# Designs tried in a protein design chat: miniprotein binders against a2bj90. Part 5

Target 1, 235 residues: a2bj90
Amino acid sequence: MSRSARRKTSALNTVLRVVEVFASIQGEGPFTGTYSVFVRLAGCNLRCPFCDTRYAWSLEAGKPLGVEELVEEIARYEPSLVVITGGEPLLQRHPLNSLVEGLESLGLRVQLETNGILPAPARDEQLWRVYHVVSPKDVPVRVPGAKLHPSWVDYARATGRAWFKFLVANEQHVREVAEYVAKLGIPRSRVYIMPLTPEKLDMKELLELHSRIASLAVKWRLNFSPRLHLLVQLP

## First folded at step 3 (miniprotein)

Design aAs2
Fold by ESMFold2-Fast, scan of step 3:
Structure aAs2 (fold): chain B 235 residues (1-235), chain A 83 residues (1-83)
Amino acid sequence: as target 1 above (235 residues)
Amino acid sequence: NPEDEKLADELLWKALEYAIKAAEAARKGDYETAIKYLEEAVKLLEKALELLSNPEIRKEIEEELQLTKELIEYYKKKLEEQK
């Protein structure tokens, strides 16, 4: 029996609310520097004070797009990586599994960006087979309502397909991240720290911040994520 | 049944809209309104389950329903702490 065929034909799994689709370079995380197509899904279960995509918070911000139509649009870019982000993409879990199936059928590599509040994929989901960058908002930025679902740690250990990315401004933040991941049993090899960039930094300030956070990553034996798109002025 | 699947899809989207409204209310400390919106989401998820026979889709909706009910209980505790 083909779960794939049933998912493609289901009305529940055929429409996503999409804010935007664009080509750029992945500027963050384990795939930094990869030519990518970004698919921003509408709706979010958090209201982060540092959010630069507040326009995607509402479900109404997204246009309804069929999964097959979206797969065709993405394929036209011939990307090395498809980055599905939002909002919180797992809010649209049912049609998202169908999208992932369509993209994988074309041999496309898929990465999800998620806040990790909703559970990690189950073994029988198409989402089990793709990459996930989880951005917990529990620490150090402490967003109200944010709590990492414990299934993400199990998923990371079972699959090797999840990494945890944390926004940090200083060494105290890095210490809090190190304590957090140690308590949860997240291996340091799966942890990225990334500069928390205030609004209106000039290029010199942005580079200096990157340098400071990268030095802390070395000191604390964690991986470093730049915000490369900001450094090269891409979307 | 394609017609039942279409109706279920509409119900699931409406449930998601209520869940988002609940999150907005909870962010403002308005747990009473958040609970009310989540209770509407529960009703919509239960109606969607009545229309669907696919065991994989049903399991996912049942998991969402369980999480929604747990969130209602959490907000009820928060509401009591405010009293």
Scores: ipSAE 0.012, ipTM 0.346, lowest interface PAE 8.0, mean pLDDT 82

Design aAs4
Fold by ESMFold2-Fast, scan of step 3:
Structure aAs4 (fold): chain B 235 residues (1-235), chain A 83 residues (1-83)
Amino acid sequence: as target 1 above (235 residues)
Amino acid sequence: NPEDEKLARELLLKAIEYALKAWEAAEKGDYETAIKYLEEAVKLLEKALELLSNPEIRKKIEQALQLTEEFIEEYKEDLEEQK
């Protein structure tokens, strides 16, 4: 191993490119309502200009932060939950495992949000021990090439630490989600449908959309995720 | 021009497909293949810019091009270290 390779390997294991760190309430998924610190990592394995995660496209949006510095910053908030999100956090898998190890050492509960294109954690990764909310981009609004890695279904069954969250706008989308999860053998108890919110909805439109999708969740016997932070105007 | 917008959308979706293939190759340590896929993505993004006039969309594609070029340089360094 060269000196350059060793320096590069050290940086990959100890430095994360971070867009933002902020305290809020988790508005989505199985931990809705939890006081959380959000860590948004830079980088995305999708380059879609029409995607809601367009913030991940800017290289300058990501500041290099050491894992130990980031753990200390997160700890100062005294959160009930640490939410690691981004474009795609698993693109920074090596330093992310180091971050998770540091956070777990402090007794902090960690949730990762991922598009599920990259493989699920292996048993020898620190990421194996934390919670995962997987947002497949296969259905109902398919991004070409954005196929859910099959290891996520095995991980969910083995650990009980993964849920699958789908953005839906109408009943046809819910039907497509139901068919998709049945075909892949994803347990319905691990499935959430969530309103697909356009960027410029007024509060009345936002509430009506939430009500409609929640009703569909009851009808189709799936779990419902709000976007609570949008309803209460938190980041 | 609706035809140019449709073609640009198809080019952008194909660029995303190549980028995803590049990251899969890189995860396996195949940086030579990763670079080739990202170079194809660059060509598609450049072609999409020729067809699009919307300044906001153009800016996002220009940012994607910059980021893709940086990944190419990083993978070239990784490839040299393998030799």
Scores: ipSAE 0.000, ipTM 0.152, lowest interface PAE 16.3, mean pLDDT 79

Design aAs5
Fold by ESMFold2-Fast, scan of step 3:
Structure aAs5 (fold): chain B 235 residues (1-235), chain A 83 residues (1-83)
Amino acid sequence: as target 1 above (235 residues)
Amino acid sequence: NPEDEKLAMELLLKASEYLAKAVEAAEKGDYETAIKYLEEAVKLLEKALELLSNPEIRKEIEQYLQLTKELIEEYKEELEEQK
């Protein structure tokens, strides 16, 4: 059968492994400050040293939920934005396309957070129509096994629906990010730098780090992403 | 076949878990263990390809398989440098 017919058939039987569903404010990236429902999918293809969601790394961390059940649960929150994150959500690509189709049928705005190792959406996927925040792990501190798939740059150029978000601790990291995005042809308008937050920072240190990285964003003509949820003490 | 697609996805998720364990072992300098985990991931990805006739899904798994093989070569180089 065709891919479209297969996708429709998959929707009737699709299951996602879900770690958690909760309402909060999007604290990061281009939609910072938006009332959102977060859907954390299980499984990850990396073990980042600075990962805040190590509990989502395992397949077994996720509860099997049908797409229809998940859409209904999300809809009850009446969110302005649905943030699908993980782990790595694209590891569950086919049921994820079915979830996106269900959410879009309700008029909900969807944002995916991905490490960008797996290919960007094809034009005939439901995922092609939603927003993507790509967090490459090959710079500034390289995670072994991490390599941004080049299709993400093409997708960003073609759609205007992808942004690239980098964790940075200092100006050297920002310089490395600037060189990286220039080499790949990523427009600076699509680039966010975000504070790399060590575990033992107090609130004053956290605010000072945010201030410093924000100043570097201005200096280097890049966008700044806070970690707003850390500053306002939300999940 | 939606059942085959579902099984392939489960194999892909299991492969990703082995990939993650490999990276964790490599971070500790244990490249021998890391390579073994990646070899398990390769077997799972190859099994997923045997179950699939859908060209789009096959392409995605082939790309993941290639990425996994590249990582094996990287870790083999690190292991040789350790001598």
Scores: ipSAE 0.013, ipTM 0.342, lowest interface PAE 8.2, mean pLDDT 80

Design aB1
Fold by ESMFold2-Fast, scan of step 3:
Structure aB1 (fold): chain B 235 residues (1-235), chain A 83 residues (1-83)
Amino acid sequence: as target 1 above (235 residues)
Amino acid sequence: NPEDEKEAQLLLELARFYQRLAEEAARKGDYERAIAYLELAVKILEAALELLSNPEIRKQIEQILQTTKELIEAYKKLLEEQK
């Protein structure tokens, strides 16, 4: 199908249910410290017990916004990075491809945050061309139903545009992550471990947790992701 | 719970949309894309099922879910035949 034929897609392909759009600093993953606009899409295919954004689980939590309107809103922030997140953004895959096309046409860099349950982008999708941070929930946290789709490993090898970010609470979790990524053939250079932060921690406890997980990252030769926005009290 | 019922209805509409896209892809012989759309529909239907407590509605969605999974397996076989 040509690009012109794809443009004839339904209104559902040009409307996204959006919870919020805001400027902040990317606090996690390979782009930590980057001035970013966050686009939180509504809807999720998981109900993680440790989820920080339960308000985005419902598709009804999102307001319908046209792709062109959303691109214009994002562009006003003049971001170095557009972070598309939410519950699970790939639930709105078709209008998301249209959004990515619009953002790329403006020269904006795009990163998706995904749980990796749904398949990785195909070569003919606009999503093939952007960055993906995949947060598997099958290991070590073992959320029921949360199996990483194997296509994400193939996508990472083919494009060099995917990283895998794991929530960890202790050394046993890190060991399980190391075994998991070795089994799947994921290079350690593409693996991040990140503190699993309970809802109520004071600043001292938050720093101590970051220190412990960072030390484990060094010991196991994995990359460390902070939760920088929590440390500097940004959204 | 009226909020969960509205959410479930929206998810069911979204699942139907992806099922229609899968049918169109399959008609064109694009079984890889058809499978991907149906896998999206499966995950959306599972999310809808999680929000619903009514046993009769849950049973209907479970039947749709089973039929969708069977269609995925059929398309996987057709994809292998293209190799």
Scores: ipSAE 0.000, ipTM 0.186, lowest interface PAE 18.2, mean pLDDT 81

Design aB2
Fold by ESMFold2-Fast, scan of step 5:
Structure aB2 (fold): chain B 235 residues (1-235), chain A 83 residues (1-83)
Amino acid sequence: as target 1 above (235 residues)
Amino acid sequence: NPEDEKDAQWLLELARIYQRAAERAARKGDYEKAIYYLELAVKLLEEALELLSNPEIRKQIEQILQTTKELIEAYKKLLEEQK
């Protein structure tokens, strides 16, 4: 009974708490440069000191939107990629699976941004079929409570649809990332390092910081993620 | 509180990034920009101090904060000389 009770259909949960929906260019990770619509879901299970989206931390920051209404709104943008982010979008897992089902029915490519604390998708979830960029916060940043769920490594190996993106500020952080991914058996081809960018840096300082972290990516044989939207001044 | 200590470490790293940016701006004679970045660093250092209780670490950060404030005043004088 417990198994049946734990499994609920996504149709029963058809409302998402949404902070914002907007069109931009994906600035980060494996799909950098793609015309995207961003769906920021409310709620987060972390309180990262470097977070630039603190306004999304509370579930109350989001307005309730029906999945069908949200799918229609997203479709009007005619995006090449739908980026579902937050907060932590997996906090709203059940209606999120329903949203993914609706987007898939329209042939839209979906990417989820997640901190990886909650388990990776199971094979029978709609989320199993979409792309995931996992941003662990247990290394090098050591945010309390931010342990990566081991199922994400299994999911990445099974599907080839997950990448791991790490915030770094210096070479010591890159060393910690390299040791961490080696220990977990994450292939280097699935690993991105990305510069920690404080707010209000000007373009020259942002570019210098990007250059330093990119050079470290070459040295350590890891992929580099820019924050392209910051360099081109898009949301 | 280990949580506060880790948060403080990240605030200190953000402050360090701004301090490096200020140094680069100052080397180019852009004292207005250098002051702007150092003022952001001051805010981050002050926020880190609110999270830290260890007297030895607090003393080190208070020294950095004082040095940063003195550097802001020095750059303000240099900026006035450029007028």
Scores: ipSAE 0.163, ipTM 0.657, lowest interface PAE 4.8, mean pLDDT 85
Fold by OpenDDE base, second read of step 4:
Structure aB2 (fold): chain B 235 residues (1-235), chain A 83 residues (1-83)
Amino acid sequence: as target 1 above (235 residues)
Amino acid sequence: NPEDEKDAQWLLELARIYQRAAERAARKGDYEKAIYYLELAVKLLEEALELLSNPEIRKQIEQILQTTKELIEAYKKLLEEQK
């Protein structure tokens, strides 16, 4: 391979398409309440009808940022956690591994948010070392084209660094989740249910929905994920 | 059963939440989102009907269910016209 081909492949592995970078509180999953920097990557392999971040669906919605520059930007916030989210972050897998390497070199903890359609990290990837919250879109919300890749179950078992967060509206959805995770052999301790929250709920409706889903979580012996950022009016 | 009635009332309230969300989406021309939330509302209304015993309340919910299904079909047509 010529020096020119190696430089072009190296440059492609060092640039991310980024929609936004901001500091807030992690509102969801096992790290709820953590002061976090969010990195929203551009591009998604789904078109969820209920998506609140549709502006991130196109790769062109993101700006090209160098990995080194992005690491420096993130570090300035002194985060307790770096949350990599977007459309689907794993569409940018190669430069994302480089980003993770840079962040871990600074001693920063990293959590990925993924829809779980793409394969889990392999042992030779930097992504293998980070935390993952997998949000399946096949069960119970049945988004067309969504299917959990089976390697996420194996990754969760091998590392203990994955959790599964399911969107639910009612008890039937919670039942479908319980059956699905039992069938896949996912431990209940790694399962979160979260309210399927439509846009522009009032605070009363939002609180009531949280209360109902939390009660179902207790009944079904599952973990509950709030949408804490919505409850406290943060980004 | 008082518990079934309480559960039915919550399902009806939740169906209304998603119906309002669908209406907001439709006003913005987002018929895909509108259809999705109305289909969810249909399921919640059907589940509520399984718990409700009062014939008059059942009749009202069946009417809301039918109207919701008709609205889904209307939004499907509008979605196809956007393509």
Scores: ipSAE 0.747, ipTM 0.904, lowest interface PAE 0.7, mean pLDDT 94
ESMFold2-Fast, scan of step 3: ipSAE 0.143; ipTM 0.640

Design aB4
Fold by ESMFold2-Fast, scan of step 3:
Structure aB4 (fold): chain B 235 residues (1-235), chain A 83 residues (1-83)
Amino acid sequence: as target 1 above (235 residues)
Amino acid sequence: NPEDEKRAQLLLEIARLYQRWAEEAARKGDYEDAIEYLEFAVKLLEAALELLSNPEIRKQIEQILQTTKELIEAYKKLLEEQK
């Protein structure tokens, strides 16, 4: 078999359904302010009422891309961080592990955004080695069926590479988060609260909401995640 | 075999239709219907794999099959939560 044919066959073992690839600034979580390339994978196992990326819910919304081609596209941006998001990227776990391997081979730092319903990575997965921001949807936003898989707490303890980011609208939500993470044994240092932004807030309202949630983070001794890209009008 | 490839193509097109219907049902919270549609999609994808010999195309379909099965399990969990 020719070298080209072997390469093509190997690449087809690792195909991802990708909605979009774009450069921006990471606006959320522990790496806020980092020049990043975002890889949005198709498919989701939730239907959150507040979801801004409903266009990514379907696996058919994604274009099939080989891992090697995707790694090359990402590398052209020369990012400080690769953010793999979705939908729910763990729905495409097998080719995702191959993508992570390719990105790490180039020395790129990788962050996965996940809803945490599917199990955390196992030690023999490439995904074990990267950073994870887990966004539970059971507390406080109460999306039906959205239960955090307990393996994420174990993963966070074992690796120090997971943080938990919660959408909050008011102080009652922050109280519920504080009780939830205490019950699960998640350290405050691994917890972020982030404004739950309704559609159609103007810039003044958006800033006021950020200020209120940030003040609550100080009061409750939790970390604060902005949605910086919204404040600076980036995608 | 051109006839098998033609039949496989039709099965894949029908599987895509079932996947779209499943997503529409899930959007409405109808997880029982979504699961049923995806289970039909799985059968169609498996039937297509029996007809196809091209290893590149087979691997792509195997990946779609795996993600479809994972989505079924996710929807089963959501359905249980509704009960």
Scores: ipSAE 0.000, ipTM 0.099, lowest interface PAE 21.5, mean pLDDT 81

Design aB5
Fold by ESMFold2-Fast, scan of step 3:
Structure aB5 (fold): chain B 235 residues (1-235), chain A 83 residues (1-83)
Amino acid sequence: as target 1 above (235 residues)
Amino acid sequence: NPEDEKMAQLLLESARAYQRVAEEAARKGDYEEAIEYLELAVKLLEYALELLSNPEIRKQIEQILQTTKELIEAYKKLLEEQK
């Protein structure tokens, strides 16, 4: 049977609700500066007051796309990294595992961005083999309903493929993050603090905020994540 | 009322337990089971709201209730697409 026959059967049962697919530079986390394709999945289980992507909150914001068609679209960009984000991509866990399998079969590196409320991957999931940047929302900004699933700490220790990224505005936030990760036994080497950026900052204010948070990262011996795409004015 | 507050706490703990069961079911692709347990969590959260009068706590529970209902709708769509 041909590749076309496989594509037809995949399209019938494995679909993802996708808001957008675009090429840019990864501006955040451990892969900052990498040429990436971003796949934004629809649906989210939180309503963060500081959310930049409120348009992706509803599952209906996404259009259904077959896994094989999405893999082919992503591959045409020839990315160094595929960033799967949302919303909360783990809401679409079953077809997401199929997407990851397809991307890995092409030798593409995958990073998932998740709020960490839903459990970490099990060993029998394709998601077990990819990178995860977990953004807990229970500290320092206390979002109702947000609590990191403890399996993410075990996954990070077992695989070395998870990092924890926290939005911070000031030193009190950094203190809360430091206490939180120490209590959970998360190694500092896997922790990133990132500036919580208000919607209307000019470039001088944005750079000053980055400088302040970076200085706090040095003081508290944590990793720093910029929001590089904002500094270089990319999407 | 201290007795209503204790009852509300037990209801919230039970809702959290149901959400954990639902999360594990969803992890395995069992969206039918996940939806069933989240619907039970919704009923418990609604009952807790009837017992609580503190506006800040009520607002937090209303937010959790809303996100839980949205998660149910998301899982219903995934279940339909799966089958």
Scores: ipSAE 0.000, ipTM 0.203, lowest interface PAE 14.7, mean pLDDT 82

Design aB7
Fold by ESMFold2-Fast, scan of step 3:
Structure aB7 (fold): chain B 235 residues (1-235), chain A 83 residues (1-83)
Amino acid sequence: as target 1 above (235 residues)
Amino acid sequence: NPEDEKEAQYLLELARLYQRIAEQAARKGDYERAILYLEAAVKWLEAALELLSNPEIRKQIEQILQTTKELIEAYKKLLEEQK
């Protein structure tokens, strides 16, 4: 291989396809309410019918950005949390580990949002050290091709840095989630149920759905994740 | 107040970022997303106005705010047409 080709390969390993970078409030999961910078990576390995971010499905939806440029852009916001999401960010695993290393060097907290189809981080990855919110799409929503990789359960037990966030529409869905996590040995303390929001709910309907799912979380002794950004009308 | 001016500058930069994201969404025909970001930009512009006392700067921001609100209404009409 020539030196030029090797330099191009190294550059590709430190370049991420990025759809958008913006400051907002984390509306979901264990860090709900945290002032965050969102980094949406392009590409996804699923085509969920209820997806709110279909514009990120293609890798071509993302602009190539160097890891160093991204770290500098993120740092200007002085965030309490960096949320790396997508698409499916683990599709860009190698340059993502480099991004995490840069962010950690600045003392920034990092959370990854993933569908959990690809394996959990290994101990020698920078990703091992950050927080992960895993959103399985096999239960209860039954997205074709979705299957949680079993390594995520081991990772959660070993590190205490993974939570599992499930989209639910009704009590039957919550029952299916409870059975699923019991079967896999996921502690209830690491499980969140979150409203599966149909398109075009008005604000009253959205609040009523949140209330219903939150009540089910109490009943089933699971954690509740709102979709706070929808309620407060932020991206 | 220098602190209010810095906070206002941050909010204006955030509004500009949100407007840029909205424009990219609109170019792809995603008017629902464009409206979401523009409505957030309106909130940032209004917050900046509360911090600023210079009449000339306030007038410029009020004009941007009005233009942004008009764009939201235009995108709402385009969104209805997509149905």
Scores: ipSAE 0.006, ipTM 0.456, lowest interface PAE 9.8, mean pLDDT 86

Design aB9
Fold by ESMFold2-Fast, scan of step 3:
Structure aB9 (fold): chain B 235 residues (1-235), chain A 83 residues (1-83)
Amino acid sequence: as target 1 above (235 residues)
Amino acid sequence: NPEDEKRAELLLEYAERYQEWAEKAARKGDYEEAIRYLELAVKALERALELLSNPEIRKQIEQILQTTKELIEAYKKLLEEQK
């Protein structure tokens, strides 16, 4: 019903504000270790104290790129995974759906990284059909103004295409995450805990932190996400 | 004080509703409509701040207000790019 209209109108708005496009290895989440191209979109609706990509907070940090041009640039990398991140990519939701449509037409696997404040995709969005890693900022290191939109839990249950990734520094944080996901009814199989890394750790400290958080993941029966790119010194 | 808190709760509910409508408009590429709703959300949030004295709640509302204003500026730029 809506598909023909969506397809026809997708060509009319084709601009995204893009901070950077680069090839790397996905270092985090359920696709850790995958050869990926990263597309960082400009703009964010949060100001997290521990944010490592503050340069993307402003929309002015991005340059306008046409969706078709961006799809062709991404395709040249021949990636196993396209990671769309930001800022907060859902701020540019309409042209983002057009980008996803283009990437899927090439058979590319797409993963979105989002803070989950804005609603999950509706069934008539191209975003409905791709993978989402949601990083709630209301627990355990609480960011003012952050609240996970409840539609993300429904989306995860309906599609099996969303996971929830939490930054943790210690066992108390893991306990808070476990209580949070239990209260919301998020299956443990959809939950990742990841080390909250201070900006400048030496390699020994970084490995020790990874080991500690991984051990807690085993103890609490949650999945563990490394920050592999930090360990192997990739962007 | 209790009357002010009740009024603030209603203003926060309106702000949340306006932000939902703005998001729906933005999904369709209707950035003008999205900006209009976000400006209504800003007014509701500012009025709520006038009624609330709790420092932690005020800080959270101030954060939401700031990010809402930044989203308005982002949508204004996207709107200009469409013209």
Scores: ipSAE 0.000, ipTM 0.211, lowest interface PAE 18.9, mean pLDDT 82

Design aC1
Fold by ESMFold2-Fast, scan of step 3:
Structure aC1 (fold): chain B 235 residues (1-235), chain A 83 residues (1-83)
Amino acid sequence: as target 1 above (235 residues)
Amino acid sequence: NPEDEKKAQELLEKAREYQRKAEEAARKGDYRTAIAYLLEAVILLAKALELLSNPEIREQILQILLTTFELILAYEKLLEEQK
């Protein structure tokens, strides 16, 4: 293969379809409260009825950006955490591994948000070394086509770099989550329950919902994830 | 990796079958079923993409995913208009 052809092939492997890049506070999961840059990748393999980011469902919603250009843009924010989200970021796995390599070379901490349908990282991927928040859509509200890939449980046990985050509306949902994680052998210390927020709640209703789900987390001995950005009115 | 390429080919063929089932459902005006089949095709295409390292083939699959999402959006609009 010629050097020119090799360069062309490399360039194709290092382009991501990006919806948006913005600075905010991580409002969810184990890094709640961290100053973060969010990188929203285009495309999703699900159509969840409670999805907050329907604008990212199409791959066409994303503009092509080179990995090196994206790394440079992220670095300008000087974040404590880079959150790679979407859609489903693992749809763009190969250029995503290149992005992670670039970010890690700068000493940046990376967290991936994924629905867990696609396999967990293999040991030889750059993605093996970063943090993952997996949001299974098997339970408690089943989404058509959703099934957690079993490799995520193995990855979590092997690395300690994955947590599982579930949207819950009531105690029955929490019970179903508890049964699900017990069946799969997921340690409760790696499980977060988070309020399933209806589209139009006023601030008092939003706070009351958070309080109720947090109380259930205590009762069931699970971790609680707020939706802090909603409470403080950040994106 | 020949083993991964064979598995990817099987996944791509299953995805094509779901796309055909979606077309059949849409032809009958059953956009809900058509969307469900296309979503299953998306999952299979994504799995195939994970097994393939060739950049040209990966780009082709990404383009198929793009057109599949466009079709899902079109069927969602048609489904809403039926209400």
Scores: ipSAE 0.000, ipTM 0.176, lowest interface PAE 15.1, mean pLDDT 80

